VHH binders against DNA N6-methyl methyltransferase (damt-1). Designs and how they scored, part 30

Target 1, 365 residues: DNA N6-methyl methyltransferase (damt-1), of Caenorhabditis elegans (q09956)
Amino acid sequence: MDTEFAILDEEKYYDSVFKELNLKTRSELYEISSKFMPDSQFEAIKRRGISNRKRKIKETSENSNRMEQMALKIKNVGTELKIFKKKSILDNNLKSRKAAETALNVSIPSASASSEQIIEFQKSESLSNLMSNGMINNWVRCSGDKPGIIENSDGTKFYIPPKSTFHVGDVKDIEQYSRAHDLLFDLIIADPPWFSKSVKRKRTYQMDEEVLDCLDIPVILTHDALIAFWITNRIGIEEEMIERFDKWGMEVVATWKLLKITTQGDPVYDFDNQKHKVPFESLMLAKKKDSMRKFELPENFVFASVPMSVHSHKPPLLDLLRHFGIEFTEPLELFARSLLPSTHSVGYEPFLLQSEHVFTRNISL
Key: E = the ipSAE of ESMFold2; O = the ipSAE of OpenDDE; V2 = 0.75 times the mean of E and O plus 0.25 times the DockQ between their complexes.

## First folded at step 13 (VHH; framework vhh_3k1k_2)

Design n2 (from u5 with Y114F; at its last look DockQ between E and O 0.89; V2 from the best seeds 0.87)
Fold by ESMFold2, look of step 13:
Structure n2 (fold): chain B 365 residues (1-365), chain A 127 residues (1-127)
Amino acid sequence: as target 1 above (365 residues)
Amino acid sequence: QVQLVESGGALVQPGGSLRLSCAASGFTFSSYYMRWYRQAPGKEREWVAGIRSSGGSTSYADSVKGRFTISRDDARNTVYLQMNSLKPEDTAVYYCAAKYVYTDSSGYTFVSEFEYWGQGTQVTVSS
């Protein structure tokens, strides 16, 4: 299996998870038909017509970079395969941004004090039965083979993947939970909320990066585990993570890139962005230095996806890893913002994106 | 060993028709995205048409849309290119190619790095 790149369909992934409830994802959350830019820039471009005044004075002798060449290949092959849409709506993704605002307008319980206890349900559960003093104090498990439903007192429904277990709280609580249940994880996926001067509200995370230094990852891992950490594009972050992995007795085995694309297959930002944003995010994969497990992973790999319009949401990785023959039975997501089947998830808002504002009834046609 | 063998290339007059075949062996034919390319004298090899592994969607270069039709017969491990309304600019060596493309049940599409190639068949369109 000599895979060069993948093109993900995050929308269809979640549709398949909730098919047995006759649900699908609200398509407007994935209608990213324009490159990302501020509204003021978009309005300026919209007012500009073709002008005789515009002159391009740069003579080029530059070779294209490797990532830009891969993006072009993904665009061309995806177009041949008819994965991408031809039509574009010129609204600066306003419809999708409004859909994201609606999706985030839900009541979510406060973070709990740490707990070891699990409350299980098969098909449905009331959110009020899970709460005490505005918090979900216990770990919650949907133990059924089909997706479950948690209903808020105001009628809002949250859809929970089958065999999903979650905790609303600090990721450090996983250490106590792992010890109490004699449970080790053979896969960890983490999406830390890295410090950024552009972050607006402090809802859940006070000192987000500092929690990483307090986390004792090795004590919750099987010997042959794989871990995967999303990182930002901040200068020096990759070296910082290598140091953290080394402190944990782990070594990097791959660094993958998520290329964020529009529905037409174009990168969401231009690659000529010197001091501006880039259209990709990085994923670092590591294993214990002494592990005898051989991971047949490409050291560098690019996968493309149309991002959900909810900011910072990452595509599900489980089936991507399975494609490369990675077997795991106890996957864990740290800093979770949504839930996955057969997965433990910890974070301050782990089921935020499981609401009926993200999903809708699948009308057969 | 993977083998792609093109056949059906010939000399034809402008406006004529020709059908190319490509017999495949050495891989699971139904799992592969099949393509036709061509290379005219002194030019770079260019993509012409493709057909998905499910025997479904087809795609064409703008220069051949409406004139060429790609099809496949999974029982015979063969891909075809029906070429109608041929023009002198269609003169080229035509190559069959195969690339592994897999789309899982969750909609994740995986595209292989390597592409297998045939040896080519000559098509000449002249009066």
Scores: ipSAE 0.808, ipTM 0.900, lowest interface PAE 0.4, mean pLDDT 85
Fold by OpenDDE, look of step 13:
Structure n2 (fold): chain B 365 residues (1-365), chain A 127 residues (1-127)
Amino acid sequence: as target 1 above (365 residues)
Amino acid sequence: QVQLVESGGALVQPGGSLRLSCAASGFTFSSYYMRWYRQAPGKEREWVAGIRSSGGSTSYADSVKGRFTISRDDARNTVYLQMNSLKPEDTAVYYCAAKYVYTDSSGYTFVSEFEYWGQGTQVTVSS
């Protein structure tokens, strides 16, 4: 049966991952009840009233039109299925933004050197035990079947998914790790730091697109591996990525779209070409050109999700890919800011979103 | 062969009641999201009600909420629409539809592109 679209509940996903610890994700992080806008704009709207200005049918790109149509379908079906809420709180997502600020207010140790050594723990581990000279240089693995806990010196807890392996550092460190352990990855998911004019991201790390040029992706892949790269909607980025794939001996098999929606099922932005912000992001999937593996993936698949109020967080894709019959045993996430079960993750802040500030105790249990 | 056959349509007076049935065959009925649609003359087809797979939730258009009840019998591969307090505005051809919708344990919902449709049954509410 051909799946037309999917609606992802990211909150529920993470709840399921950490159910054994009696934890739930903070619902506030997902309380996106209105479109994204500056406070100034929000206040202006409140003052002027919702001007029903007839949306001048601006000539939207064919892609935008398609996505808009899909967004309507998703909203309708999701509403019928009672996935979406009917009522919205008009607070310009203040609650969710505050929650995000709290979640991000954690200190993650840095790495100064790369080590291929793996420190394993099952239930709990002290962050200090993972550090040398104030740095996390080793790979860390929760080897248990249940989630683990890493505790900081200040008592802050980090919840680690079962069988999660992560490294704090440069994504390039994966090459050494792969060689040292004779490990190849059959799935890679990457969210590179793309330069966006719209996101004054306090670039803590000048991670230029150039980082990708330093990666030898093919050397760490199985022959029949699938790779998935998030890209921005910046003009020319898709072409650039295709060239990069080609350089890696890889070809695009599909380009999917994530539609970011509110809890009511509305796009978080208008489909206005004049505005540099669109409510969707692209995921390019590629395989090795010489691979005979056939991926039965829809070429232009759309899936929708309420984003976490933490910027640049992407929904987990593993179960989505599994739905389409993608089998993998050694998934890798590059540029990770969160951890997934049975997944290798590498980045400068791979367990940032694993802090106790992202979670709350599940009282219903 | 997949088949949806609607029945129960009739002429009734305002305030009256009807029960529509849709008998399904040729697919795994219990796994499908079943919906009722209606189309009035000169109007677009509109969604009326939906019922998810066994144990699933029901939903209704605002225009019929409180008056219509959708139910299903998986053993009989049949979906029903109980229509009470009928109004002239309810006059339409009513269609049964089946769409595959699956939600996994992680909270991901997948919706099929294809939907099966019945031929429809005429409901007329007139004094």
Scores: ipSAE 0.906, ipTM 0.955, lowest interface PAE 0.3, mean pLDDT 91
ESMFold2 (binder alone), look of step 13: mean pLDDT 81; pTM 0.805

Design n3 (from u5 with Y108W Y114H; at its last look DockQ between E and O 0.82; V2 from the best seeds 0.86)
Fold by ESMFold2, look of step 13:
Structure n3 (fold): chain B 365 residues (1-365), chain A 127 residues (1-127)
Amino acid sequence: as target 1 above (365 residues)
Amino acid sequence: QVQLVESGGALVQPGGSLRLSCAASGFTFSSYYMRWYRQAPGKEREWVAGIRSSGGSTSYADSVKGRFTISRDDARNTVYLQMNSLKPEDTAVYYCAAKYVYTDSSGWTFVSEHEYWGQGTQVTVSS
């Protein structure tokens, strides 16, 4: 493979998934036109005036950061290809932050005791019909070849990809489900609840991460499966995750970086060692040590995307992996907050981002 | 055997026009993002213009926007640079380059690491 980097237009992905329902993603959810900063800082810069002078590509030097040089290359090439928008919206991403608040203003039923039972529907279903005692414990499958709709009693709609299966609950419930259906997964993508700004206590952070130590990942995998785990940038996290992979009999085959960019193609944070923030997230890819499968993956690949304004949402990876020739028939997402076609998804809010507040409708009549 | 061969460079007066051609062989031309670069004596090489596959976008450096036009003929495996209103600062060796770029139906754009280069053609703008 000769691919140096990739750039994703995430709203185009979801527009494609829901085309047959005449739905588009609300574009304001992707209007990240400013670097991330507090409102007070933004207003101070605005009062002094903002220069938009063009900068040339900087040459690589011995002491240059590899990620910073790749970010410059992505910005320049993406601009040449007209992937990025020229216009900056001077609102410190306020419109996109409000769109995210609206998108999250829905309720997801609470999980009940775990079950392996599957409730199927074709085109539409009532959310109340999927519940028992106001709670949901069964697996739900949209079994049609077209997207489906789940309606809440208040009329709120959720749009479900075709052949998508989801479960509201603890990710450990996948083990019971896998046994009950004699089903193994050949791809797992996981976004564990690492440290976040909304969870300040270290006790809570440690308790959430301990679920990984209780998962027996190998028992739900095919022999030649690939797993991909999102990690944060906390010092030592990569080494911790390598130890977990080793305990699972897995070995790392690649570590990829997601570069988060504005709509103009600029990193959402400057590369600055004095700040506690970086504009990238890491994805560790691993296989079983005894697998004979040779993955043709670059070890240190970089891909870029404008993040959805919903905090911690990650871009869909299935077609990126397919580009590198990764074949899979049973993909699984753990800690899911959105759904994908032909994919099993587990989390406490796995269909949260399928709500009608994420999408717009164009009426032709 | 990949080959890019530029032609059409000449000596012209300020305000004049030239058309550069770049003939390509050894790869599937229609799948490649084609670029023009230039390098003046004692200066660094700079990007001038780019064109994606047929029906794709064109783009230009600010210094040439409105004066230069890039185009391609996939049947002849050739990319062109029409240069109008030439200025002395346009004096340079002009290079053709090719880079694989693919955009899939799911919103991913993939960009190759390797780039092919021609040997260049001299353009001189002087009185």
Scores: ipSAE 0.833, ipTM 0.914, lowest interface PAE 0.3, mean pLDDT 86
Fold by OpenDDE, look of step 13:
Structure n3 (fold): chain B 365 residues (1-365), chain A 127 residues (1-127)
Amino acid sequence: as target 1 above (365 residues)
Amino acid sequence: QVQLVESGGALVQPGGSLRLSCAASGFTFSSYYMRWYRQAPGKEREWVAGIRSSGGSTSYADSVKGRFTISRDDARNTVYLQMNSLKPEDTAVYYCAAKYVYTDSSGWTFVSEHEYWGQGTQVTVSS
């Protein structure tokens, strides 16, 4: 396969997941119509006019140059294919930001105890039934082929993908779960809480990569498993991750990049090395060193997507991996903030983005 | 062997019309995104029009929008470019190109790196 790049319509993806419930993802969450910038900067630009200042070709890193070229290709082809919108609303993404605030305005129960027990439901379940002493200690599984609904005491609904299994708590709890159920994972996707100076995240949990040091990843993996870790563009993080892989007896097979783009196909940030913010994130793929499994993955693949206005949300990768011939039956997402079909998810807020505030009724159906 | 063969290029007067054809062979034509390009003397090659696989959408460069129409016949493995209201600035070698583009039901669009190209056909618009 000579795929050069891929473009995701993430809204369409989630629409497809929940089509049986006649739900649609709120389009506002994806109305990224301009580059990310502070309101102060936006106002300044409005006052001064769009200074066509000739982009001083600043000596960008080779990587940045490559990504910039790819971004141009993606924009051009995407425009030709009518994937991108031609017109943009210049509101500094206010609509999308407001939508995100609403989406995040939900209370997710915490967990303090680790249980390997699974509570299964098919259509609907009360959140109260899933809680003991105000906490969700058990694993929860939507065992049906259709999406399920969890309802809170206040009437808030959470939409659960079919065959989704999730646990609220420490990612380390996966080890006990794996042992208890004699279950090994052949695919892991992880978005660890990397420290970033650029993102003031109000996280209620430890934003320390040290959490990874507490995980015994190899013990929960099949021999031929693929793991994918999101990393920041912080200097030294990639090397650190390589060392961590090595410690796990794993080797990098590819490093992919997510290009975050606007609805018009523009990068959400400039490729300016002087600015700590870049419009792309890296995904490191690794396998066990002793595995003879050959992954026919491009080493430097780029895919693009309009990000959800909710920070730290990553695009679903399962179908992308399938495209490249990656077969898996037991996928696991670590540090999950959302749920995927037929996927195990563990984190402190695994179903945060499953609330009714993320969705709307699809009237066209 | 993959082959794209353009035809239909000619000398025409301003305001005239031409229909270009591109006959494809050696690949699954119906699955490919077909495009027309043109290159004028001393200028860079520019995209003119594109048509996706069967049932797909068409798109045009702003410079030709409303004047040019791209179409395809999958049964004949042929893509066409109907050019109306031709202008002198439309003078160029026109190239047919084929790129594999696939959109799945989950929302992913995949674009191939490789693109097949024809040899081109000369279009000259002059009084």
Scores: ipSAE 0.905, ipTM 0.954, lowest interface PAE 0.3, mean pLDDT 91
ESMFold2 (binder alone), look of step 13: mean pLDDT 82; pTM 0.818

Design n4 (from u5 with E113K Y114H; at its last look DockQ between E and O 0.90; V2 from the best seeds 0.88)
Fold by ESMFold2, look of step 17:
Structure n4 (fold): chain B 365 residues (1-365), chain A 127 residues (1-127)
Amino acid sequence: as target 1 above (365 residues)
Amino acid sequence: QVQLVESGGALVQPGGSLRLSCAASGFTFSSYYMRWYRQAPGKEREWVAGIRSSGGSTSYADSVKGRFTISRDDARNTVYLQMNSLKPEDTAVYYCAAKYVYTDSSGYTFVSKHEYWGQGTQVTVSS
């Protein structure tokens, strides 16, 4: 496989998923026209008690130099292909940040106990019909070939991809569900919440490493499955995940980088180490050690995307993996905050980003 | 074996016109992003124009925009560069290049590592 890099279009991806409902994403959520402002006086004080003074220049690592060279290639080629916008709005991304606040201003019912029961619907369903005592304890499936709608009694709508199944609850509940339905997954994508605190209280769940150590990943996987775990750039996380993979009898086959870019194709942070923020996230891919499946995956692949303005939201990976010939029939997302077609998703807010605050009616002129 | 062969380079007077051609073989031409580059003596090779595989979307360096036109004929596996209002600054060896670029139905664009190159054709703008 000779693909050097990819440039994703998360906005267009979701537009295609919901086109049969005549919906598109709210473009404000992707209007990242300015670089992020790391180490603001306010944020620096909250995180570390450090001043907002610039620090001395640090030595650049070999990986940072490689990423900077790739970023320039991506910028140049993307500009030639007319992927990036030429005009810029200098508003420090205010419009997109307000859109993100609105998108997060919804409530997701909780679950009090795990259930293995699946409640199915085709085109539409009332949220109240999915609830008992204000809670969703069951798995919910949109079983149709077309996207579905869940409506709250207050009129709020959530848009559900076709063949999507979700569960509001602890990711560990997947083990009971897998046993009850005799269902194994051939792809797992996980975005664990590596933060000890969140920006917003009502959308926050706090996580100890215990959750990851309590998961028995191998028992829910097919023999030749692929798993993909998002990690942050904190030193030591890669080694921690390698250790967890080893405990699961699994080995790393690739580590990919997401380069976060503005709508002009520029990295959202400068690569210098003075601000100790980097414009990329890492994705570790692993398989079972005794699997004979040959994955034709580049070891150090880079892909770029304009991030949704919701913090920590990651782009959809299913079509990226399919480009490399990765075939799967039962994908699973753990720690989900959004839904994908034909995918099982588990988290405390798995359909958070499926609301009418994220999507709007498509208007043609 | 992949081959790109440029032709049409010549000596022309300022203000004149030339049309360069690049005949391609050894790959599925319609699937490739085709480019023109140029290199003047003592300078680095620079991108001039490109044309997408999937609909003829075109792009140009600012220095040639409005004067040069890139086009392709997929039936003849040929890409062209029409060069009008030529200036002495356009004097260079012009290279044809091909790179695989694919955009899927979800809007994801994949760009290949390898690029094929021609041997170049000389364009000289002087009296």
Scores: ipSAE 0.836, ipTM 0.917, lowest interface PAE 0.3, mean pLDDT 85
Fold by OpenDDE, look of step 13:
Structure n4 (fold): chain B 365 residues (1-365), chain A 127 residues (1-127)
Amino acid sequence: as target 1 above (365 residues)
Amino acid sequence: QVQLVESGGALVQPGGSLRLSCAASGFTFSSYYMRWYRQAPGKEREWVAGIRSSGGSTSYADSVKGRFTISRDDARNTVYLQMNSLKPEDTAVYYCAAKYVYTDSSGYTFVSKHEYWGQGTQVTVSS
């Protein structure tokens, strides 16, 4: 396929997933109307006026230059296609940030033990029924063709995609699950907790990159499986990941880039190598070395998306991969913070972004 | 073989009107995003207007907004550019282009790398 780039509408995607419940995602979560910056910086800019300072063409890395060029193309085409907004309110994304805070203000039960047992429900389930001694130890599956609802004791609702299976706990628990159910995955998507100096993320979980070293990824994969790992732009991480793939008997088939953009189609950060923050993230795709499966994937594909104001949230990749002819039946998301249709998800907070605080009732319907 | 053939270019007076046509062949026309470009002497080629596949939206450069109208006839594999209130600044070679753009039901838009181009038609606006 001669696809140069893609523009993803994450909001629309989730809207489509939950249309049967007459729900929409809160648009505020995606109202990224300006570049990411501290409030102090924003105020400074307001005071000084937009200094048209001629961007000193700083010698950006070849990669940065490429991405900058792509960003321009994406902006232009997206604007022509009326995907991007022309005007926005400049509030330093305050509305979206507030929405994110609200969305994250939910309590997710933890797990204390690993169980391979699956609790299935179709329409609705009480969170209490899923818990033992205050913990969710079992796998949970929405077995219906329609989205389901989990409700906690305080009445908070969580919306579960159809045929979603998830586990609260260590990603390593997937191995036991795989064995117990004789289930192998033909697609894995993972967003590991990479250490980033720039993101003072209140790491609720001291998850060190070392967690990946404890995973036996090959044992849970089909022979012809595709795996996709999000990585940071930290120097050396890509090489580290390649080594890890090698240890798993896997080889990189492509490295894609997610360009994070505003609703106007602008990068959320400047392409400044001096700044530790770049507006793109890398997705490394790999297959087993001994697999004869040929993936017709572009090696350096770029796709753009307006990020959710919740930090570290990645866009759903399933439909993107399908576009390129990737067939899968048993997708798995590791380190999940959200749920996808017909997908297994494992993490400490797999249904965090499924709370009612992320959604609103669709009044148009 | 893919072919785009522009026609309708002419010499017109300021304030006049002109309709350009672009006849397409050799590809599934209805699935393509069609665009008009123009290139004036000594200037870079600039986007003028675009029209998405059947039922799709139209868009225009600010310089031609309100004066130009892009339309398409999928049955005839033809895209049109109606140009009204022409100005001397509109003098250029006008090109028709076709790019495959697809948006799926999930809201993902895919844009092809390749674009087909016509040979262009000369539009001259002069008194």
Scores: ipSAE 0.904, ipTM 0.954, lowest interface PAE 0.3, mean pLDDT 91
ESMFold2, look of step 13: ipSAE 0.835; ipTM 0.917
ESMFold2 (binder alone), look of step 13: mean pLDDT 82; pTM 0.815
ESMFold2 (binder alone), look of step 17: mean pLDDT 82; pTM 0.818
OpenDDE, look of step 17: ipSAE 0.904; ipTM 0.954

